# Ledger of designs, part 40: VHH binders against Profilin-1 (pfn-1)

Target 1, 132 residues: Profilin-1 (pfn-1), of Caenorhabditis elegans (q9xw16)
Amino acid sequence: MSGWNAYIDTMTAAAPSIKRCAIVGAADGSVWARTEADNVFKASEEELKTFVALFNDVTQVPAKGADIEGVHYVVPRTEESLIFGKKENTGFFAVKTKSAVLIAVYEGPNEVAAQVRKAVESMQTYLNNAGY
Key: E = the ipSAE of ESMFold2; O = the ipSAE of OpenDDE; V2 = 0.75 times the mean of E and O plus 0.25 times the DockQ between their complexes.

## First folded at step 3 (VHH)

Design c40 (framework vhh_gocatamig_d2)
Fold by ESMFold2-Fast, scan of step 3:
Structure c40 (fold): chain B 132 residues (1-132), chain A 125 residues (1-125)
Amino acid sequence: as target 1 above (132 residues)
Amino acid sequence: EVQLVESGGGLVQPGGSLTLSCAASGFTFSSYALAWYRQAPGKKRELVAGIRSGGSTVYMDSVKGRFTISRDNAKNSVYLQMNSLRAEDTAVYYCATGGSYPPPIPPSEDWFDPWGQGTLVTVSS
């Protein structure tokens, strides 16, 4: 396998509330690793290319929202390297590193969201320190 | 028992070169990714360079073009060739392993804890 699935396993172990996630290339949205089988991350190549391009100017994202796995999420605000969104009881956190974008989709209330955000940001820090 | 023994550090002038070595034992070396990381006084540990079991490499932005990581599976060793050294490269350098590529993949930041004693690199005039 790619070997990047071990990083997904690390994130999901840290936050079991993550339902689906992926690590994709920041330049083109190419999938490096994703959850599979019953937890398959279903975003298309075209959708991921569009999604990672949002990090070129995150200030525009709250006005339009973001699409992941064919689901349109409301994005209430963004930070420099962080996009997050909500749709009813589902949500996502996406963070950009030097060469990757990490995307985690979860279900649950705001308490669950806090755990998922922490896991994704911890992995972001780790990958940046690793030169990715 | 995993053992990693770093060597090759020393005092060099800016613009100089050093080669660090890490001798490994206690695991199937060729199956593992290996990495060099460093920690300067008052700073967090950071990954400098990594090399996967298949030979592909990764580098921290500030060392690209200056540092080269390589491995010798027959000798169970990984190396870091450091050229064009700068004062900001001053740190203790550590060798670490991972379970698969990319290097290393622990469940936490604890992999930055040195598995060896490290080797000190000081860059000053």
Scores: ipSAE 0.007, ipTM 0.118, lowest interface PAE 9.8, mean pLDDT 79

Design c41 (from p5 with S101Y Y102A I106L E110D D111S; framework vhh_7pa5_2)
Fold by ESMFold2-Fast, scan of step 3:
Structure c41 (fold): chain B 132 residues (1-132), chain A 126 residues (1-126)
Amino acid sequence: as target 1 above (132 residues)
Amino acid sequence: QVQLVESGGGMVQPGGSLRLSCAASGFTFSSYAMSWVRRAPGKGPEWVSTISGSGGSTSYADSVKGRFTISRDNAKNTLYLQMNSLKPEDTALYYCATGGYAPPPLPPSDSWFDPWGQGTQVTVSS
């Protein structure tokens, strides 16, 4: 099995503080690749469909927060193609490309957040340049 | 350990039909979109079709629309491709894969679409 899993491997190698991550379709939230086994990204199809729809109007997200893997995150602000959130020692970064949404969940103190954001944004840039 | 095992290929005359199967194990099959991808002799990979995890949405390459039907049985962890009105141009090794449209190649590109399984050969000849 290769395909989109190679992109998961690239992101987790770039930021080892990523605990779980996934690449999902921007239109429907369908899972293209995700971390598995002890690091399984366990969001439901319904939750992911709801989550990717947040990118249709990111300005509404800070008022409501976002749910990933059954965990409700506070979203302090959004950018046009970036949603990020925090709940205690857990956080996430999600970025939208033309065809995909990349979601990375990390655990640890705030100092690791910058590395995770950089890894996710680097992959976003690569995929956008490739037409995805 | 993720395993995808393709079967159902064979030799058929133009206008014939075949049904391919992909037996999946080692992951939560119903959570993943699944695709069929093919490699013709001397060519790179070509995306053929995708089905969502629930089976609620499907998409097809223009070259196969109206002739091929993708389906899945989540209770059996099996993906199918019903191929009708086969053409010589459909001759290829067929692979199943997780995910949507064929991903862009990562350097080196030859490692990107290596399947876990060996694929299943479809030969359309007259």
Scores: ipSAE 0.057, ipTM 0.475, lowest interface PAE 5.8, mean pLDDT 83

Design c42 (from p5 with G100P S101T P108Y E110S W112Y P115Y; framework vhh_7pa5_2)
Fold by ESMFold2-Fast, scan of step 3:
Structure c42 (fold): chain B 132 residues (1-132), chain A 126 residues (1-126)
Amino acid sequence: as target 1 above (132 residues)
Amino acid sequence: QVQLVESGGGMVQPGGSLRLSCAASGFTFSSYAMSWVRRAPGKGPEWVSTISGSGGSTSYADSVKGRFTISRDNAKNTLYLQMNSLKPEDTALYYCATGPTYPPPIPYSSDYFDYWGQGTQVTVSS
């Protein structure tokens, strides 16, 4: 793929419990890179446009939840540039940078969730510092 | 297997026009933003233009704005760059890439350039 695929590889290496992930444009939800093949991230462009728009006002999200890959997640709380959710043994973390939104879907208990959050936030910091 | 193959380059006089194409395969083309990036002799990569997956949004570097038009045909998995009013400083090897621009380097990794195609040469001279 593109050079952006290397960032997907970096995040999944840092948190092996990530099942699927993507880097998408913050303005339009267009995919820059995503997991493919057996681990394909299957959100449509229209679903991603809706999802990235949630970052325009994250305070509204806990009341309604969020949809990723056709799955509705309960969002217990948000931070200015962070949306996360849980549905049984599956969860996600999504963070916004200047130009991108990083989305990681994982499986496992709270200890696994902490590793995934750390990997995604580390990449968020790196991309922001690089101007993205 | 992801593959990007550029074509359409050539030699043209200042003020002339060229249309570049990029044939994409191995991924869901319509889901990805696509960009054109160029490398002039002795210089680093310069971002030229980006188009969203649906084609609904486009952006351009100031140096080409008003002269170049990016477009795509999702049914044919093909990206285009229409280049008008070409100048000698547009002489470069042109690459297509997925995503908005040339991504920042990952520390201790230099191999992401391999994800681009071979490029197509544009030479503007009289």
Scores: ipSAE 0.045, ipTM 0.479, lowest interface PAE 5.6, mean pLDDT 85

Design c43 (framework vhh_7pa5_2; at its last look DockQ between E and O 0.77; V2 from the best seeds 0.00; counts 0 for: pae E 2.5 > 2, unsure alone 59.5 < 65)
Fold by OpenDDE, second read of step 4:
Structure c43 (fold): chain B 132 residues (1-132), chain A 125 residues (1-125)
Amino acid sequence: as target 1 above (132 residues)
Amino acid sequence: QVQLVESGGGMVQPGGSLRLSCAASGFTFSSYAMSWVRRAPGKGPEWVSTISGSGGSTSYADSVKGRFTISRDNAKNTLYLQMNSLKPEDTALYYCATGGSLPPPLPGEYWFDPWGQGTQVTVSS
């Protein structure tokens, strides 16, 4: 579809526990690329618009949590450009770059979270270095 | 199979106007942001404009802001670029693409264009 799909493939390959993944516009939450087929990332544009806006003030996100694909996640903590959430044996990592937000939803024990974070942050770093 | 087919290019004098179209198929068009990018001879690709899936949000490169307007018809799976007040520096092959901006090539990869054949825009006196 687009060159952004290669980034989706790279992240999912780096962390097999990632079930769904998306790259969206940081400004408007519009989908640039996403996992498809059996693992379609299903968040609506409206939901994503709300989600990416959380990065405007990440300090308040732990108090209210975050919603992705109609699922509410507890957010233990945030960093300046990182929001991660948990729900039972699932969770997500979302990182913000200059122009995009990368979102990875994973399933598995807590031990897999580190690999997911690494995959997403690695991509974040790459994009940042490229001026994105 | 994703297909993007650009059309509407041509030759115009400075100050002229063109309207580009991009016919999309093979994916849920309305679910994705769409962009216009261009490649001038001897130059790398340049992002021109992006529109959200719903069409509710648009963005433009500074070089075209105020002159170009991006729009879409999701019922027709078509992306548009209205280009007014064209300048010689707008001369390029124009492509439509899914997503926003232009993704950089991944490590070890060359720049790729998941786009169609493009449509040539030439602005000359």
Scores: ipSAE 0.808, ipTM 0.900, lowest interface PAE 0.5, mean pLDDT 93
Fold by ESMFold2, look of step 5:
Structure c43 (fold): chain B 132 residues (1-132), chain A 125 residues (1-125)
Amino acid sequence: as target 1 above (132 residues)
Amino acid sequence: QVQLVESGGGMVQPGGSLRLSCAASGFTFSSYAMSWVRRAPGKGPEWVSTISGSGGSTSYADSVKGRFTISRDNAKNTLYLQMNSLKPEDTALYYCATGGSLPPPLPGEYWFDPWGQGTQVTVSS
């Protein structure tokens, strides 16, 4: 595989509470890399196309919520390049770069959520600085 | 293990055509975007083209637009690159890779370690 798997590994190592994650194309939701094996990230290309389009106007997302892997999440807040979703004791953070969207799905208490956000934002910053 | 095996390279005159193939195994091919990347002698890697997992979305580097066509056959786990109107500047070792673009290397990483041997394309009189 390409070096995009190293990005998956870096995020999961930085925040072990991430259970599934993916890197997808920002324009079309195509999967560039994802967790596999026991923790397969299982969103379809069609679902991911809809998901990445939410970044076209993040201010409308709290009213709609967001779907990933067939699970509907409430979106209590967004930022220009970040969507945070919650469902029961799980959640996700998604961040957009110029070329990609990084998605991390996690489980656990509040301390976990902050750690997950830091992991995805650190990678977002690295990619942005490299022009991605 | 994941394997990607490139073939179809060769020597051709300027203006000629070649069709590259990439045989994939060891992963769910249809779930991943795939790319062609090339490396000319003495130069770093250059992204060439990407196709989505379903094949419904494609993109190309400016240097190859209108001359190269990426495609895939998910039933055969095979990625293709049709190269027309070849120029001497297309001379390179061509690789296929998973993903929608050429990732920047993380600190301390080696760019081509996980990739195969590639297939050589030489465009010369």
Scores: ipSAE 0.453, ipTM 0.764, lowest interface PAE 2.5, mean pLDDT 88
Fold by ESMFold2-Fast, scan of step 3:
Structure c43 (fold): chain B 132 residues (1-132), chain A 125 residues (1-125)
Amino acid sequence: as target 1 above (132 residues)
Amino acid sequence: QVQLVESGGGMVQPGGSLRLSCAASGFTFSSYAMSWVRRAPGKGPEWVSTISGSGGSTSYADSVKGRFTISRDNAKNTLYLQMNSLKPEDTALYYCATGGSLPPPLPGEYWFDPWGQGTQVTVSS
């Protein structure tokens, strides 16, 4: 078993409204860990490579949006290491650390979104403090 | 549930070669980056090499660049490490893992033996 899968378990336990999530390499979008089975995170390697490249200049993202699992999300704004978007009742939060990008896809209203954001930002802080 | 079984280790003289294998099951192997990690006696774990899910990108620790080659056969759910020009300092227990790097320890946890048995490589004259 991979130790990175424990990070997926930690995030989903902290925010049960996360439907699917993944930890991917910041350099290439390669999958390190993800939700599986009925909650499998389905983004292709090619899509993830494109997605993580968005962090090279987050200021351009609101103009074009972002694609995750073949779904186009409207990105209303970004922060230096945070991209988030909405598509009807679904949304995502993606945060970048030095070496990784954490992506969480959720379903629900703004109250649910706040909990998901807190979970991914807490993990981002933990990984940054560990040098990742 | 991820299952990883390493094999192919052994004893060789300096300058020799070995090919390690990692048989994977319990997940969609082709979707995951895979790494080789080693632990020498009295040392912590050291990342050796990573390959992307498609096999399209690879990376290596400076200590093994030009000597080791990571590869995968997604049809067989198997990861490989071809080790050439082996040196005494390559002596270690070798493990495979999902992901592109060594994960940091989680709060309140110790990673004494985070991997399976691994496969032992001993390089000596």
Scores: ipSAE 0.548, ipTM 0.776, lowest interface PAE 1.4, mean pLDDT 87
ESMFold2 (binder alone), look of step 5: mean pLDDT 77; pTM 0.776
OpenDDE, look of step 5: ipSAE 0.766; ipTM 0.883

Design c44 (from p5 with T98V Y102W S109T W112Y; framework vhh_7pa5_2; at its last look DockQ between E and O 0.59; V2 from the best seeds 0.00; counts 0 for: pae O 4.8 > 2, SAP .67 > .668)
Fold by OpenDDE, look of step 5:
Structure c44 (fold): chain B 132 residues (1-132), chain A 126 residues (1-126)
Amino acid sequence: as target 1 above (132 residues)
Amino acid sequence: QVQLVESGGGMVQPGGSLRLSCAASGFTFSSYAMSWVRRAPGKGPEWVSTISGSGGSTSYADSVKGRFTISRDNAKNTLYLQMNSLKPEDTALYYCAVGGSWPPPIPPTEDYFDPWGQGTQVTVSS
């Protein structure tokens, strides 16, 4: 698809609990790359536009939650460049780089969350160092 | 198989106009942002413009702002680039690419583009 798809593959391979991923523009939620085929990332552009805007004020996100792929997640935790969502045995980590938002949707118990976070933060660090 | 076929290039004088097209296939076109990039001989790829999947948002390199317009027809799986007020420095091989910000952290090589398309040559010369 594109060079960005390689980063999708890297994130999805980082932990078996990671099911779907996307890289989107931080400014407008435009999809740069996403998982496809059996694990297609299904968030709409309108939804992603709303989602990336959450990073403008992460302090309010826990009170509101976040929607991804038509699913509403409770947001137990936010940091300046990180939003963590949960719903039953699923969740997501979203991290913001200079110009992008990386999203990883995972399935599993709470114990897998650490691996998912590590995967997206590693990618975040890499992209930031590359100027993205 | 992802395919991108660029067309519409040519030779024009400074101040002239061209309209590039990119026919896309092998993926859900409307689900992805699309970009135009260009490569001049001996230089690395340069990002030109990006449009969101729906076409609701656009962005441009400073060097082309006010002169170039990116658009798309999702029903036709086609990306467009209207280039007005062309300058000699716009001379390059133009490619369409899937994605927003371009190039990716790993700059594309010739081999990177070969599977998708050959690009379309734009030459601006008096």
Scores: ipSAE 0.029, ipTM 0.353, lowest interface PAE 4.8, mean pLDDT 87
Fold by ESMFold2-Fast, scan of step 3:
Structure c44 (fold): chain B 132 residues (1-132), chain A 126 residues (1-126)
Amino acid sequence: as target 1 above (132 residues)
Amino acid sequence: QVQLVESGGGMVQPGGSLRLSCAASGFTFSSYAMSWVRRAPGKGPEWVSTISGSGGSTSYADSVKGRFTISRDNAKNTLYLQMNSLKPEDTALYYCAVGGSWPPPIPPTEDYFDPWGQGTQVTVSS
């Protein structure tokens, strides 16, 4: 099935530095698609429910940070519908659309972060334009 | 390989009930949200209902709220749709799908229905 996994494939092809990623429901954090096997995205449903709720008020997130896959990330700033975090040489970008949240975890220096952000934001734009 | 096999459809009169089943294999069923999607004659696909991996949250299209109930049995890798108070407008081929809502076409194509199984036909007529 091409389903929602086609979007995972598109993002990882656009930014090979993405190590793990997922598409989850904006309302409840339920997993719609994720990387699998050696790159399995392992966040629990409870953790994801907590994470997507952060988009209800992104201004509070820099003070508390964010947890993904049991790892606590420092969130230096947020933007409307964008949360990103850092933990040493790893990081993530998460963006909210009308019905989904896209989460991409990457590994590498700050130079690769820009490529990952661009891939995630491009997908966000596409899904919003499609009504998702 | 992901496999989804729908069953339980049939012909019923208005006001009748049916219970659809979807047998899933080839993936970690309990980790994924599952949906029911239907396609009526001459119309495009319509999302019907979604249930989270744990079964802890459910959602429904306005057209079926109060009449349909989605549920799952993760020990059996099976998704269900209990359909009550059926109406002629519920006549459609019903598919189960992995994920929250009907995925948007990239580009628009009927292939989204073909690999998801044959579906199960529900016909409501007097």
Scores: ipSAE 0.618, ipTM 0.833, lowest interface PAE 1.2, mean pLDDT 86
Fold by ESMFold2, look of step 5:
Structure c44 (fold): chain B 132 residues (1-132), chain A 126 residues (1-126)
Amino acid sequence: as target 1 above (132 residues)
Amino acid sequence: QVQLVESGGGMVQPGGSLRLSCAASGFTFSSYAMSWVRRAPGKGPEWVSTISGSGGSTSYADSVKGRFTISRDNAKNTLYLQMNSLKPEDTALYYCAVGGSWPPPIPPTEDYFDPWGQGTQVTVSS
C-alpha cells in the first residue's frame, strides 16, 4: 500500500514461508510498509521502537529475547545487523539497513529458516547498495 | 488505492510563512510514517521531513531544521508542513509520500511504483 510495499512483495515471493513482513525506520521503528489484509503485520509503534533499538547492542539480545506483534521470541543468534528469533514452529529474521529494519515472520521447520534469511539479506544488500 | 493531494503552496517573500497540507486516503493513515519531499528547479528530489504514524517522532533535513514543522491530524487523515522563515532556496515543488524516506529506490520489479501526488508549488522571491 506504499511504494515500499514492492519490497515486501519481493521478499514474500522469494520465501513463501514468510507470513508477515514489515519495513520500519531504523531510528524510531515507524512503519514504512507492511503486509496487510488477512496477514496484517500488527505491532505498535512503541513495540517497534523498542525492537529496532535492539540493534544498538545485539550482544545483549540473546539474554532477554525479543517481542514483536505481542509475541515473545527466544533469540539464539544475532549478528551486527541481524536478529533471529524463534518460538515453537515459528520465528523471525530482522535485518538492519542504513535507514531501515526489515522484519520477516515465518512458519516452518529449520529448513525454511534458511530461505527466509536469504530473502531478507538479499533485500538488505539491495537497499544498502541503493543508499537505504 | 492510495491517494495523496497536496495544497497550500504559493508565492511568498523571503522571511514569510506557508502551511502545506496533504489529504490522504486509501490506507490506514495513522499506521504509517509520512514524509515531505521537494524538487527545486534543476535539482533532483530532496527529502525534507518525516513524521511517525502517531506523530510522536519527527525528523528534518539540516537545511530546514528549526524553520519547518511537520505535523499530522490522524482524525482528519491530513499531513501538514508549517514553513517559517522561508528562503529563496526553499523554492520547489513539494510532495507528500508514505514512508520514512522518499523517493524509494527503484523497486526489484517494474510492476510497482510509488504514486506521486500532484505536488504544490512554493515560490520564495523578492
Scores: ipSAE 0.514, ipTM 0.808, lowest interface PAE 2.0, mean pLDDT 88
OpenDDE, second read of step 4: ipSAE 0.015; ipTM 0.265
ESMFold2 (binder alone), look of step 5: mean pLDDT 81; pTM 0.814

Design c45 (from p5 with G100S I106V S109L E110G P115S; framework vhh_7pa5_2)
Fold by ESMFold2-Fast, scan of step 3:
Structure c45 (fold): chain B 132 residues (1-132), chain A 126 residues (1-126)
Amino acid sequence: as target 1 above (132 residues)
Amino acid sequence: QVQLVESGGGMVQPGGSLRLSCAASGFTFSSYAMSWVRRAPGKGPEWVSTISGSGGSTSYADSVKGRFTISRDNAKNTLYLQMNSLKPEDTALYYCATGSSYPPPVPPLGDWFDSWGQGTQVTVSS
């Protein structure tokens, strides 16, 4: 286990609706840490490399959507360092820091989305302030 | 079972010096880059310095460059931070962290991640 697993644990504790999450390198999508066991984050290395490249031009993402764990999500809009999507009762929030991309997949209605977004954005701020 | 134990903090006047130590166990110390990270009250954690596993390369935050020196003794599994010309702005809890070129060093979570302990307190005041 890496020390980055503590950050995974912190995010999942902050928002119980997060089912799976990961911290990956912004340059190449390499996994630094992810949820395991009953909540294993299943994205392949190739899929993550494609996903982090979306942050090179977030304005194109709503037209394409995004793939995470082999699931295609509709992305209604993006912000400079934020991509989020929805597919029926599931959704995700992904934020880019200086060195990382944080991805959280959640299940539940729109009422839980704000809690998940807050958890991911607070971790983004924490890591950016730490120089990551 | 990675264990990192920081020591050497204390109170010092501006312009003074302190040397911090980090005793490492539970892993092959010489194979990992090591970092110092600090957290001042009301601030997020700030990366301070990193040293490669061999000690052949070092890097520093702009705020400490020229004043702090990171070093290691791989035979003793110990990381050091020599702090000179200390300023009130250097007042913080100082943590050591296991790092590598990939993934980067892990900043401390404070109250969220207990495995590496509470760090060592440095207070710079007159």
Scores: ipSAE 0.017, ipTM 0.347, lowest interface PAE 5.9, mean pLDDT 81

Design d2 (from f31 with S31T; framework vhh_6fv0_2; at its last look DockQ between E and O 0.05; V2 from the best seeds 0.00; counts 0 for: pae E 11.6 > 2, unsure alone 63.5 < 65, placed apart)
Fold by OpenDDE, look of step 5:
Structure d2 (fold): chain B 132 residues (1-132), chain A 126 residues (1-126)
Amino acid sequence: as target 1 above (132 residues)
Amino acid sequence: QVQLQESGGGLVQPGGSLRLSCAASGFTFSTYDMYWVRQAPEKGLEWVSTISYSGSNTYYKDSVKGRFTVSRDNAKNTLYLQMNSLKPEDAAQYYCAKEGDWLSEDFSGTPEFDYRGQGTQVTVSS
């Protein structure tokens, strides 16, 4: 298990509602780590390349939504380093670090979103402080 | 209670036109961006169009640009989608969607787009 896998485990442990999770390169969407086994993060490289590019202009993302793992999510709003989406009882939080994008796909009622956000933002802060 | 009710769907031949409507209630319509989305059989939810709360900005899926026009009447709390030059690939259940409201949630949950209606079916066939 790579060091990045440990961060995946940290996020998923912090928010049990996270079903799948990935850490990808902010520049190209390359997968650094992802959930595997029964919870494989399935986004393609091409999709991830497109996704991470959304951070180049987050203001436009709510207009079009975002696709992850072939699923279209509506994006109510964005922040400079935060994109989150919703689809029924599922959603995602994606945060950008200096060099990475952390993506967490979750399932559950709306109330779980805060915990998921906290998990990815905590990791965001940690990685930023670490220079990533 | 937020309510969204789509209408205007039907069966048309390729090249035909339809005008969808979405009647909104239970929220301040004029303060929300509105969306059209669609779902074809065995396909996922697909974004079609967005119109800003004021109607000043509109956005379209590439495949519908030049053919579809989104508009709204805030006085009537109604969202519209004019669909011209319809193609078979446009066939789907069409839904209007409301921007989620963060003001009441304070990030305690995930903002939602509301699909309060049953949608309206658009079929394109010769």
Scores: ipSAE 0.011, ipTM 0.239, lowest interface PAE 9.4, mean pLDDT 88
Fold by ESMFold2, look of step 5:
Structure d2 (fold): chain B 132 residues (1-132), chain A 126 residues (1-126)
Amino acid sequence: as target 1 above (132 residues)
Amino acid sequence: QVQLQESGGGLVQPGGSLRLSCAASGFTFSTYDMYWVRQAPEKGLEWVSTISYSGSNTYYKDSVKGRFTVSRDNAKNTLYLQMNSLKPEDAAQYYCAKEGDWLSEDFSGTPEFDYRGQGTQVTVSS
């Protein structure tokens, strides 16, 4: 398949512990692609709009946390273009490119989290190099 | 074989200062975010502070902002917490933690978080 769905497939193949993921517009949270079928990434457009706005100042995110799919995560760490959230044995990595935000929700221990982070950052680099 | 050993606690008067240390071994310290958590009698574990793997970003629980400073020395595999203007509410057993899972406002220890040592006690009183 062509378009943004291929990038979803690439990330889930690179880190099989990703349960759901999406590529959304950085300005408004509009969904460009997401996991579908039995593992639909289920975040409303309004929730995604709020979520991507967190990248406007990532230094403020740890104090308030982040919501994805109706779940509130503690955000122990951010970087200029990365938000890492945790809730029990579930977590997410979100990275910002020039025009998009990549969101991957996973389950598992730290070894899984490292694989997920590598997968989303590799895609971040690829999309940035492609002008996105 | 992750090992974390806390030290530097003690008894101090209100308004005093302490510097906690956490010696780390059994993992590549410089590649992991690190946390300080604490537990007071009859309370659950509380997150206190986070520092990124490189030390570039630090984060604090609201009640300690401006009074506590987290830092790390990756060459010495050591994490620090400088605690100034200590209050009775800060009295607790303090633990350092390696990156792991967290509840929103609570801490839940996992095998990735290992504070099997005793921690270090901070007492703020006479």
Scores: ipSAE 0.000, ipTM 0.139, lowest interface PAE 11.6, mean pLDDT 80
Fold by ESMFold2-Fast, scan of step 3:
Structure d2 (fold): chain B 132 residues (1-132), chain A 126 residues (1-126)
Amino acid sequence: as target 1 above (132 residues)
Amino acid sequence: QVQLQESGGGLVQPGGSLRLSCAASGFTFSTYDMYWVRQAPEKGLEWVSTISYSGSNTYYKDSVKGRFTVSRDNAKNTLYLQMNSLKPEDAAQYYCAKEGDWLSEDFSGTPEFDYRGQGTQVTVSS
């Protein structure tokens, strides 16, 4: 029994245009919690390990993009603890905390992307303040 | 300017129903996720329901699941909350809201919203 699913519930309530999301370990990409059922986050353990390693040097990411759930996203730019990508009407925001990486995949227009980013960054701040 | 105007509140007996409306203007309503929140006297703002920009995804506070239904009409720039089987615990000022910060330690606390309307009062009394 894990309490981490409450954080997933909070993020999806804050930005319901999130289609799928997960909280994974920053060191190894191990899944702590994810959306399930109709909104199951489908990334493999190998893909997540590769993805979290991108935060070791985010400056290299725009040149090669990022893969999530077998989908290749164009990453236009990064910030020290933020990677985001776009593919047509789909996108993602991923933020690193002290010990976790939050990944949210969304679908929708630019206004929705802005709301998803706000929700993910709010949760990032909360978890950092909580020591995670 | 962003404007949100709630209506539809009133007095009902326990078990009764109300339908709340929120008229939105000053932004492209059809491209934003929207929220219903409420505040009882001497309490903080409490999240009730969320609906995605397209209406395809909805989420509810556990205590209202199965009784409340959120919906929207993007052609009319209007958000709705159908409230059935109302309980005394549901009595509050209800607000529609746009954009929020979820900074609660228990994730059931008070979100902070950039924009919300004047609200509409719901009273449940026998």
Scores: ipSAE 0.445, ipTM 0.764, lowest interface PAE 2.2, mean pLDDT 87
OpenDDE, second read of step 4: ipSAE 0.007; ipTM 0.224
ESMFold2 (binder alone), look of step 5: mean pLDDT 76; pTM 0.765

